# Designs tried in a protein design chat: VH-VL binders against Ribosome-recycling factor (frr). Part 2

Target 1, 187 residues: Ribosome-recycling factor (frr), of Petrotoga mobilis (a9bjd6)
Amino acid sequence: MAKRSSYAKEAEEKMKKTLEHFEDELKKVRTGRPTTAIFEDIKVDYYGMPTPINQVATLSVGEERTVVITPWDKKMLEPIEKAINSSNFGFHAINDGNVVRVSFPNPTIEERRKLVKAIKEMLEETKVALRNIRRDDIKKVKEIKNEGSISEDEAKKFEEEIQEILKENEDEAEKIFQRKEKEIMES

## First folded at step 1 (VH-VL)

Design a9 (framework fv_faricimab_arm2)
Fold by ESMFold2-Fast, scan of step 1:
Structure a9 (fold): chain C 187 residues (1-187), chain A 124 residues (1-124), chain B 108 residues (1-108)
Amino acid sequence: as target 1 above (187 residues)
Amino acid sequence: QVQLVQSGAEVKKPGASVKVSCKASGYTFTSYYMHWVRQAPGQGLEWMGWINPNSGGTNYAQKFQGRVTMTRDTSISTAYMELSRLRSDDTAVYYCARDRTYEYIGSSYYFDYWGQGTMVTVSS
Amino acid sequence: SYVLTQPPSVSVAPGQTARITCGGNNIGSKSVHWYQQKPGQAPVLVVYDDTDRPSGIPERFSGSNSGNTATLTISRVEAGDEADYYCQVWDSSTDHVVFGGGTKLTVL
């Protein structure tokens, strides 16, 4: 079948958003690899307005498991340092007068395994959300069939399309999980 | 009339592989998932997996992952189940069964038509 | 992995009502299907989606599903109902079909 139905496309769009949410949540999980993404949610006081760090500074990954934060205004060095140290993410930021450096500690094997368990739980929640989207969209197809707008065979075809899209998205969720697991365990 | 006709009984040695066929007639073959279920002598039913005859997509029970392969040939409306590295505890009747779920294919699986079964005996 | 529990055997007199149970954690949230199997034959679907009956199956066969127990009820039991009965669900967490161990119905 070259063209998917509008019902299948609706399911596909909802599932895509669910996978995007899963990827965003995984970015917040502390890993062995330094990442700038974890600082996106940290707010600093920029002339009276809470402002994300990425809107007042350039962030980059440096050497020796360090994130380097270069503010555009040197007056922001101390506020950024204080915001990161008070964030409860467990990071220690150091201000050297030019940049703020954040060191990522090396997690133990046991800590890495706990992180893997946490992201496995996130994967399972994501799969439940995907299956709920399928169930809701199939229910709509069944209601339209019962109204006489489509045939029983057409309804079955639409149900098959939605089921195939679920399988594709469950496989993609597994791949997203496996990439993150490898990142945690090997770095 | 819907009919699923399976290939005949097989006798295999440990370590061999077996390929069972299931020929469908009386309906649109590509419109219904096909499952495989086995039953050891005097034992209950054990699910092995399914194939979508339209796409060729499959899903296997974890126990059989790496040993089972499900395929189909749409030109002759036939599904196949191949089990490799056979052991004596693979001795069973193997059934193909059509999934007739209307709410959604695969999510509330139930089987309205079954093949007659294929006895596979694995002995030395 | 999800487990379905059935009694190994149930005995009933002709004309009476047989009840075969299928136990599972929160099974009432799942769709339960029932199959009849006579010796040397393939299984036959007798109840699907908890309560529904396929065409050709007598109205004497009915099902229910609530809480932790699903039940197949056979009213006005006949000698020809003697068979093994299996319950079946789909486990969404593993995308795996699960069968109960089977119940042998004996009509005395």
Scores: ipSAE 0.000, ipTM 0.424, lowest interface PAE 22.0, mean pLDDT 84

Design b1 (framework fv_bermekimab)
Fold by ESMFold2-Fast, scan of step 1:
Structure b1 (fold): chain C 187 residues (1-187), chain A 121 residues (1-121), chain B 107 residues (1-107)
Amino acid sequence: as target 1 above (187 residues)
Amino acid sequence: QVQLVESGGGVVQPGRSLRLSCTASGFTFSSYGVHWVRQAPGKGLEWVAAISYDGSNKYYAESVKGRFTISRDNSKNILFLQMDSLRLEDTAVYYCAKDLWFGELPAFDIWGQGTLVTFSS
Amino acid sequence: DIQMTQSPSSVSASVGDRVTITCRASQGISSWLAWYQQKPGKAPKLLIYAASSLQSGVPSRFSGSGSGSDFTLTISSLQPEDFATYYCQQANSFPYTFGGGTKVEHK
């Protein structure tokens, strides 16, 4: 026989999507870690044509919280440096003769605490969403039982399965939160 | 079969303490939120306190906050209400009641028989 | 706190009568309202949950309706065992609150 009922599997799938949404939202929280994305589309003058940096250089994350921009043509080092410094993104680029380096400062403790508070609020909203899924699915089971399609014992079994799935997903949400919190505080 | 049984009620003096118990049988106690509801003689129902299935969340009516403490022992299938600083206004039959569906479909499908708390002098 | 106003406080009725009891919440409570029946010396019995869902084992002559702030319990044809006090209860938010009760009594 199947491990879990179709009602429990429906709840499990909805809760899985809720956790995936939570993980995706956490990825949008800026931890102050270096990223190449902000620089890739900055325009530089390449032989009279405005050209995105990613079309004239390779961008990578280096050591010491630094983005390293390596142009294919060394003549582009100075134009890239100037373009980044004039971008108004608040970064300072340094041309060392071979690459352009952009340093990312460490976030302050106060900034980290604000980020932790934001993700904790996201966790609480995620738990509310999980509980709403449980409530809706249990209501469906109760209605089917009252229509006579399943027995009281079957309804109780489905209810218990849904509750166990909620507990598993609440625990997983906590673990996802704790990993992100550690990343923010230790990075 | 499926039942809740209260005990611990009695005659007390104002300012004293009393502990009520509610023993559950015939269902998975650890899966359900449970509540205390009271009824003064000749009066209507008043919700008093609730505790979540795992004991992590507790809720109280304003009239009992700071005086009453709800707790549960899932290994023994027992719900408790510790009542401190008892007042004449606490005179009532106290019922324990079970959430219909893990607390998320809010209604009380199983109730105990009630235990009377009253005062001398 | 959400106040639950129940009316009437009492109604005199005969077997076979249609009885209607109303309950009004001071705030919107969606459908999170239950109805209970209580007989003298006994614990309350759940009749209806989620405003309109009939509890297992409850006769079909009982029905509930409403959402938001206005709710109704109807007994379509009163039976001898229905003489009792009825209570509505909101469970939209803590603290949970009950209506004042409606006593259905015989003449």
Scores: ipSAE 0.000, ipTM 0.456, lowest interface PAE 16.1, mean pLDDT 85

Design b10 (framework fv_bermekimab)
Fold by ESMFold2-Fast, scan of step 1:
Formats: sequence, structure tokens, C-alpha cells
Structure b10 (fold): chain C 187 residues (1-187), chain A 123 residues (1-123), chain B 107 residues (1-107)
Amino acid sequence: as target 1 above (187 residues)
Amino acid sequence: QVQLVESGGGVVQPGRSLRLSCTASGFTFNSYGVHWVRQAPGKGLEWVAAISYDGSNKYYAESVKGRFTISRDNSKNILFLQMDSLRLEDTAVYYCARDHYGSGSYLNWFDPWGQGTLVTFSS
Amino acid sequence: DIQMTQSPSSVSASVGDRVTITCRASQGISSWLAWYQQKPGKAPKLLIYAASSLQSGVPSRFSGSGSGSDFTLTISSLQPEDFATYYCQQAYSFPLTFGGGTKVEHK
């Protein structure tokens, strides 16, 4: 059944791309995990010159949800601490005499619920996209049947296969969502 | 023989709720998408809602979206329409109807239809 | 939404007459059109699906034609049981929509 294989393949390829897009969008949803990116461009006074932190210090992700900032010149510890604490980012920096540590706050329960709601909306949009792929592919089967190129029994079998593929991909979308939800609620 | 029988219609007050049922017999219910179509007294046909063979896909007319909920129980061969926040313009005979073609497809033309159940309003 | 316009709204005919009912979609719907017959107090009955396919058990005097946006239902020789209201319906996309109906009545 060459026509059946082609329909199944097309539906599966489109749905796989849709799920990959969903996963990529979920990666952009912040779980409150530590990142160095936000601090790299904060400017500090270095010998009279406003200089980005990443040009006077090494930034790394440490333990206990902290970013560790190690300046090349220890005289920069206090300026870096003050620059971060005076920023609008809502972080608290602590200078321990060797490094500056920036603690990332844990999201509140309310903030976590807001994130879960956002990813639920993304899941529903993903399901709509999957169903649209199913509808478009079934539309092709209907048109070919109406043209007399395939029998009603052939159309039924092709449509059943497309529905099975949709079901598998909707289930996979739910699993992807559940993994991200757990990550948000447990972080 | 293949049959659809609606029940649950009646006289309601505006703003109240009503649940319609449609019992299927004589065919493999869980292989067919099913629809609700209504007809106001002396007026034409208006499609209301649809549900896929397995209950995973639901569609609604804009006029009822957010107020009506379609569902099905494949173990009992019953289709439901939960109607909330009812309005005078919801007065109609409500028909359930089966998709012409079964097994997980939507051809979106209907055979058979039930005999209908009347939803109307009192003061 | 796809709007379906039927013409005429009513037609007066005699037994043996040829009756033609037209249906126009507001956009292209390929062949995804069905025709139904409804008698007073009864549920609609499917006559034609996929624009031109005769439903099993429906008399051959009924035929459908058209594609794209313009469709026709023809009753070649009207019988007493054919006095009824006829509706077209597009199956192309949700929400599904019906024409306003054409009542075929006695002269």
C-alpha cells in the first residue's frame, strides 16, 4: 500500500517537527535555574573605564543555585558586588573575599503556577497544530477518494493510520509537558 | 438497526443548565465521530458541536463556545451535550448525528440522525 | 466562517417537474458538500455527499453536481414524497455550515 505509507510518513514527519518545536519552546521557559548570561554585560569601573564584568572576571554556575564570579583582580570584588546589588535584576550578591556569589531565588508557588499555566497553553497550541496536520492529511485522503483514485475501504484504512499517529503524538506531547511541569514544580 | 435517540430536552429558565444525551445502537459507536445540530422553531439547521470517535478532539460553533461541552461515554454508547448559561436564542430541537464514515475520520456529513429533543424556555 | 447561500428559498412545483436547487459557498470547498431532505416534524435525511455521490437507498431521480463554490441539486421527476425542505452543507472546515434551505411546495 504505497499511498498509505506516503500518508503515514508525511503525517509523522510533520508531527515530529511540531513536537521538536514544542520542546525547544519549553527550553526557553525559565525554571529559575542559575545562568551567567544576565551578569556578563553589567559594567564596573576598572581603572577609570566602565568595563563589562565578563572582561574582568570569570563567571561560572556553582552549587546551591549560585553564580560564582571570580575577578582576575581581587580589588574588583567590592565593585562587582555593588554593581550587581544595585541592578534591577533582583539578585543578591555576597563577597566572601575570594569570589562574588549571586544567589538565584527559588520561584514562589504563585510564580510556579504562572509558569505551569504558560506551558499548558503551549501544550494546547501544540495539540491544535497536531490536529491540523491530521485534518490536512485526512483532507488529502478524502479528495483522492472523491476523485475515485482509491476505494472507501482504502480511505478508511489510511484515515485510521493517520488517527493512530495523531494519538501517539498527542500522548508524547502530554509526556513532554508533564516532564517540564515536574521540573518547574520541583525546582 | 442503526439508531440514535436523544433525551434530556425540556423547559428551562435563562441562565440555567441542561444536559442532553444521545444513545446509539446498532453500530460500533466508538468508531464514529458524532455531532450535535440544532434547529430553532421554523428556522434552518445550525451545527453546534462535534466530538471525535475516541473523545480526544472537540469542536464548537462560536455561539456556544465556553457555554456548551460535548463529551461521550464509549462504554455505554452515549453522546452528551452539557449546556450551561442557557439563552433564549438556544431554543431549538437538538439532533445528534453520526459522521457518515467511521473509524477515526471526519467526512463531516451525517447519516443517521436522531429524532431530536426540544429545548425551550419558560418565564 | 464559510457562508452557504441557497437559491431559491422556495419553489412551487407539480409532480413530474424537474426541480433545480443551487447552493453557493463564500469560498472554495472543493467537493465537500452534502445535501439533505427534511420533512415537517422529522429529522433530516442525507441525499448526496461529496457533491455528487448518491447515498444508498436514495432514488436515482436525485443528483448533485458542482465543485469549488457552485453546486446544484436536481430532482429529475418530482414525486409526491419529495415535497420537503432541502439543505446544503459544507464539510470543508469547522465550523460546519448549512444553507438557509429551499422549500419545495405544491403549486
Scores: ipSAE 0.000, ipTM 0.428, lowest interface PAE 21.7, mean pLDDT 83

Design b11 (framework fv_bermekimab)
Fold by ESMFold2-Fast, scan of step 1:
Structure b11 (fold): chain C 187 residues (1-187), chain A 122 residues (1-122), chain B 107 residues (1-107)
Amino acid sequence: as target 1 above (187 residues)
Amino acid sequence: QVQLVESGGGVVQPGRSLRLSCTASGFTFSDYGVHWVRQAPGKGLEWVAAISYDGSNKYYAESVKGRFTISRDNSKNILFLQMDSLRLEDTAVYYCAKGRYSSGWYRNFDYWGQGTLVTFSS
Amino acid sequence: DIQMTQSPSSVSASVGDRVTITCRASQGISSWLAWYQQKPGKAPKLLIYAASSLQSGVPSRFSGSGSGSDFTLTISSLQPEDFATYYCQQANTFPLTFGGGTKVEHK
């Protein structure tokens, strides 16, 4: 029945959001496994408005290592095809008149090593973000202590709770990274 | 490899002063709170003092408060314990100990030095 | 100050035995309790933190339980290297305090 302080719970919620963002960004990194995440936020012109693909089409993982993009309006087939082919992600999309298909060839060993380096940099950026949350929350605790609202011992206890939550979330970020690294290297 | 090495222990006379040092390596010293814990011959562990990662906060056991001063030098990776007005009851092996979590201190100790003995001559 | 009471003060055991050590805090300390192992002439080693979390590199035969004021360290099957003195330590409030220790010795 141990309870965490409101400061620790605030840090925990912010760090959870940071890890969710990290996981979402990792889904966009190309691997040997087909994924829809890379395409979901690509903008297409929908009646004069830049619109993410996931708001004008259904995306699914099909057979033969392909992503199938089914627009609700067939007029979007060509814009979607062009947007994907002109993206910096290096995919080749084909339009068959009903859907847009994107094939996922296996990356080379050198390409895999470059991808691992990229996600390692993302991990380090994520850890910096986690440490910034810890820094900001500890600053708040110190301000409250200096105002006399909490004791020195209470302030140190809250700081320790925040440090423990940081360690838990840094460890979780590392595990998220390791899962993605495995996916890249073994796919 | 994390390592903590204590020095400065020895034989002193009651009422005198002694300064202990603990040199840290194998981790980013400035990110961790560190502690002094002592153990009298044949007896149990007694927590003595602690200092936060940035040196801004210090804590002392009641038995040493007003007599001992904890400090650190983050540029040299050294922890100090200045012991004034020493008493026979201060006879112990003094251990330097590292807090578990980075960028602050956790109130438990994942790495310890091998200790330095403080004892008294008649 | 929070007083930590360990029981028993010593226990005689054989390899393969299940050993249970208890620790009682004079005030509620939530889960802020650690367990340490100390062998003669050596510094203590952290076994368990936050009452039940096993420190990296510590064998799974060690486990901790409890919250509030009553805590237990269990060694499920004692090994020759486990003959040592064990200490609990409250991490809730300064000054930090240790239990008196429990010596696990060979029968």
Scores: ipSAE 0.000, ipTM 0.464, lowest interface PAE 15.6, mean pLDDT 85

Design b2 (framework fv_bermekimab)
Fold by ESMFold2-Fast, scan of step 1:
Structure b2 (fold): chain C 187 residues (1-187), chain A 121 residues (1-121), chain B 107 residues (1-107)
Amino acid sequence: as target 1 above (187 residues)
Amino acid sequence: QVQLVESGGGVVQPGRSLRLSCTASGFTFSNYAVHWVRQAPGKGLEWVAAISYDGSDKYYAESVKGRFTISRDNSKNILFLQMDSLRLEDTAVYYCARDRGYSGYDLFDYWGQGTLVTFSS
Amino acid sequence: DIQMTQSPSSVSASVGDRVTITCRASQGISNWLAWYQQKPGKAPKLLIYAASNLQSGVPSRFSGSGSGSDFTLTISSLQPEDFATYYCQQANSFPLTFGGGTKVEHK
């Protein structure tokens, strides 16, 4: 049978959100490969309000391993330059009067190893979060069984479905990790 | 670098109490279920107790139920085992262990070095 | 409680030998079984989880097989560092239970 229980579907949705969070966090991991993701959430002062760069400028990947940031208001050139240079990402931003350019140097072997270690820790934390979702949902199934709403056989079926969903999402987390590891090692 | 370090073991007399601690580092402690497993000198492994990641669920081996209390402080990354009404049969090295969780409260991917609980006279 | 029976309780072996350890559960536990290695004076180390999955960093000469109630740990070519006591553990239900252990010792 193809239909999964509502308990399995609930676990599936929670785990999907957990993997989305993992992917979003990996986008922020600095590699030698040019990316706009790490700049999008940096805050700049826009008319007295802290505002993400992606809401005051267009970000694009340019030539020679460079991210080009084009503000819609040229008065934002200096605030954007300052925000990036003051960030903990370790980039050097250059304001040429029209755009802000950020160069991505090639990471050293030691830097790449450090990045791989960091994303491996993120993978393990993601797997723990997935397992916690499974535990919570299995606990819920057991509580419903104890209240007499479902049979022992139904409870076992639902627990098995939740376990299958966990395995699928753990495998997907591994694949997400491997893609990012390859990007870091080959950047 | 995942580390678990037990403390609080020692020499005790029957009927007394001991509190064991396990300090975790190198991972997000609040995301993991954790366990106590003991081993009597020259004997095999015996699971003692488990606590869920948020402290809401606790499980005990029948031999310690009603005498031992497992708890955790996620703000300090510490796991505790309060051992009351100690018996000679509780003589063992006590390990704290992190749940890998492939099937939920199921196995131990990292272990501490252990702390010995033994009895005088 | 689920009883875990390991066989043999000890085995004498030489470097290069193939060593097989068995573990039997008193009831079906699907694949919810782990194997641990313990050296004298040290904490146990996870070798295999979910009956057949090798833990990261564990040499490929270790393998696990089985499902239901009968399980096997195999060391394809014993190395000097493999002389230790091995334990199986069921993760199907509480209380969690371990096998009695198998000591792999020098011939």
Scores: ipSAE 0.000, ipTM 0.446, lowest interface PAE 16.6, mean pLDDT 84

Design b3 (framework fv_bermekimab)
Fold by ESMFold2-Fast, scan of step 1:
Structure b3 (fold): chain C 187 residues (1-187), chain A 122 residues (1-122), chain B 107 residues (1-107)
Amino acid sequence: as target 1 above (187 residues)
Amino acid sequence: QVQLVESGGGVVQPGRSLRLSCTASGFTFRSYGVHWVRQAPGKGLEWVAAIWYDGSNKYYAESVKGRFTISRDNSKNILFLQMDSLRLEDTAVYYCARGLYYDSSGYPFDYWGQGTLVTFSS
Amino acid sequence: DIQMTQSPSSVSASVGDRVTITCRASQDISSWLAWYQQKPGKAPKLLIYAASSLQSGVPSRFSGSGSGSDFTLTISSLQPEDFATYYCQQAHSFPLTFGGGTKVEHK
């Protein structure tokens, strides 16, 4: 509810976008949970043409850590199964006559630790980006103060607002990281 | 002053290779993600590839996957695009661009180079 | 891929006119949208980022609005130097995608 300066508002907007980017990057981290993305571009023979699976089938995440691939034509079940089993991704596809199912094993403790380390590095990069936004905005405030356009008291107020916003966004970045870490460790 | 300068474009034959370079100056290159964006003559903008600040993560448009390779040399402030198996549809002005946020690759492009033209002889 | 549909493809305008360009994403991109200006033979220039944030050095007659899937760029009073092609771009997810462009040309 407190009215903040235009400098603080600009910092808020920039930092919000930085956190949204961090969240989007975390969505791309392979957590060992079932995902359709890895299978969408695998090529299958469709009437003599190599065709991505996502153009001949619907892919969805099902129960029991399984990706379910439902082809529009049952004739594609066997080609899809063979394409996935021949891939270097280490998955085993099962054709049940109606769909192709790919089970995702639970990640090992070592794999989970590696993923957590990777996302922690992303968190540190995000914090650096947030601090750079603070640095640049404080620099602008100091330049305007030195030009005589604002008072020393106004400059101090604006700098304090920017610092408070940084703290709020660093805390939020930590929460975003913790949610993803929990997903990796508990999945 | 922030500057990005592309080089390496020219006339090439289909199926051949070409390597583009983008030299950065006026900022801490190693701290920013950088991108390649192309524009065919008389057409719109198409994003091609991105590389993270430290080179650890790379992204490609589907049309160039397996044919183009993005890389960077942070000691020389140079971004590269290795273009293999070139096709007529790769004809375009290629721009390098800097991501706005520190060490981010994605959002948005605050500085662009002047572009370098890649075209094909008949 | 996220499809960006930009309209109109061209608009004829006079100096002093209000010009509005729209951009529609095929899915929710929050406010991860930027607007660029490109003049013939030149590289694009960033105008707006985060859907509504004006880039430093860009005149205040440019403004952006919208969130989710519908966005607009407005030029409140067109100046001679504003005749150019404008592009929107989503930065929500890779691959990054641009709108088809809107050419603002003289009447």
Scores: ipSAE 0.000, ipTM 0.441, lowest interface PAE 16.3, mean pLDDT 83

Design b4 (framework fv_bermekimab)
Fold by ESMFold2-Fast, scan of step 1:
Structure b4 (fold): chain C 187 residues (1-187), chain A 123 residues (1-123), chain B 107 residues (1-107)
Amino acid sequence: as target 1 above (187 residues)
Amino acid sequence: QVQLVESGGGVVQPGRSLRLSCTASGFTFSDYGVHWVRQAPGKGLEWVAAISYDGSKKYYAESVKGRFTISRDNSKNILFLQMDSLRLEDTAVYYCARDRYDFWSGYPYFDYWGQGTLVTFSS
Amino acid sequence: DIQMTQSPSSVSASVGDRVTITCRASQGISSWLAWYQQKPGKAPKLLIYAASTLQSGVPSRFSGSGSGSDFTLTISSLQPEDFATYYCQQTNSFPWTFGGGTKVEHK
């Protein structure tokens, strides 16, 4: 949209892809999303026989960080509740007479710190990639200038545009990081 | 192979001038920002000055600003440091170094260094 | 200016030892930090840039970690050629400043 040179536009496009990759990598960093997998193989006492929960109930992810366990036979509600509460996973199960609900605890402060460190490392890798794009594209501008296709003044203008685009994209990367950090630390 | 070779150091008297040179080979010198970094005897590293790939941007440490002038000759692959009004605290080995990342020398990692040239004083 | 503080100033070690050197910035520098090795009478050599990225040709026994204001250089199994002085450098903000150095000496 801006009246930037084609050389600056090339740098801008590459940096945009780098930020998109950063955002996609951050989506893989989850704050301990509720999962049914952790409960599927917990054994319940089914008439004296240890039986996996997934063979006596349907498990699904519900609202508010909750896993909902619906037994095929309501007589299994208490055994399922007891099995989960006595597991060493640290969850608290609630039997409401129709289903067993398990609320996932919020990540511990130590777990949140580890996640923040991981995304900070991703940010720094992203900044390295952005600076490499700037370097490569400025080198191309210089080669074109040396071939006589553009003037010294035009080359300097294009290099300054590329440097400005780097600054804008580094600032955007920082903002993307800060939003994810806030998400991890506050919710 | 990348090579940087400094020359021009020596014994000077306070208040005098000295011109250091750094000759580059093994890479396209005109594609890189280059720096001067010094080290006083038995002390650590101190960044001194930088120049962009085309010579249009120059940077100086506060301790040398107004006394030192950095320049380059891309046709001969030579970096210069003109040192005026020399002081005893300028005693150091002076290294030239290549900026790995940046034509503008705004974000330096020094991936290659010369072997240095010593600047000392007669008293 | 950003002040870079290295600890320890010197460490005595034997071949095969794990050596750790720390560097602290007076303010946040993200991962804009380099580590250099300098042997007596020689120029510094770049070991690590962007806090954790090994420069080409540097042995894998060297590693860097950290972000923000606290950084560590680790040599997992010290070799005879590793006895040297090590410097950190921040590249985040002008003027670019170095740590005071850490000398890795023979026991």
Scores: ipSAE 0.000, ipTM 0.445, lowest interface PAE 17.6, mean pLDDT 83

Design b5 (framework fv_bermekimab)
Fold by ESMFold2-Fast, scan of step 1:
Structure b5 (fold): chain C 187 residues (1-187), chain A 121 residues (1-121), chain B 107 residues (1-107)
Amino acid sequence: as target 1 above (187 residues)
Amino acid sequence: QVQLVESGGGVVQPGRSLRLSCTASGFTFSSYAVHWVRQAPGKGLEWVAAISYDGRNKYYAESVKGRFTISRDNSKNILFLQMDSLRLEDTAVYYCARESYDILTGYFDYWGQGTLVTFSS
Amino acid sequence: DIQMTQSPSSVSASVGDRVTITCRASQGISRWLAWYQQKPGKAPKLLIYAASSLQSGVPSRFSGSGSGSDFTLTISSLQPEDFATYYCQQADSFPLTFGGGTKVEHK
């Protein structure tokens, strides 16, 4: 017979990884300070596949609110420049023949509002991912019940556990969002 | 099932040429970068050369630059290494290896069995 | 070029032992490091990628840790099939470079 602890544990582990991913994505969102983390979402063509910039270059914070990107292969200078300039972050990269330099603009109230809107959209995507985990796990419980491996009462109990775990993780996602929102607005 | 099979190794004389081949099957060869990695008898692994999925970009270790030429034929699923001006220090088992696409780049998730290049007097 | 230094060059161990192998990069490579296992006469096999991620089909007794310049491969309870040579490889930049290898031998 299906084990309650197995379904609960599976849901908990999947949701935990989803929240960890959300936290990692939020670390890339900064205001008021240059950061290399924001470039982790930017891919360049490396041997015919999208590859994160940090796998083909060293990134460091330089002077005058600038991030300096030093590729180990000079052939990557132009691809990196194009990838950053084509990104949704609104940065303008300059290739000087040795490195790519990216200047960070000073955030305005309007720019902070746009950042808050972006992280709110990330929160909503995270909640959808959490609900999909819940839906898939409940579907498994219902299928096992229909196969006769567990009783109606057991299925109901397992579904209630999964629903409770979802609520806890949605609440945690909200707290993670609120902490980041405060950081953006108060920095 | 992913498979890489090397051929073309053998006994050569210094200064001669040899061409190695690696035949791929079980995956979409034209979507993957592929590499040559060698290992001298009793020694460690040394990266030799790489070629992008479409054959446009080629990279070489400094020790072989100007002497070795990497190429591929995507219609036949074959990787080549043309080795010119061979030296005794080129003695090694030569492996072809697929660069991972499914996990992360820069890692060799599948290797061939290797082909041995040795020298006579 | 990034130089990869492995230590020790060999280690003598018995079945059931915990074995630790270290790899040091001459420059920071973040987490972009792989570990391979090679048995005599065979091609290398990928064990771990991105410093700590276990490749599919690899036993859980293998684990990797580290970031920046210092990395460790651990075999928690050595099995008979684990006597082999292990190599680290940096995936941070070209040229790709390997450590010198660590041979895990019977005591």
Scores: ipSAE 0.000, ipTM 0.429, lowest interface PAE 21.2, mean pLDDT 83

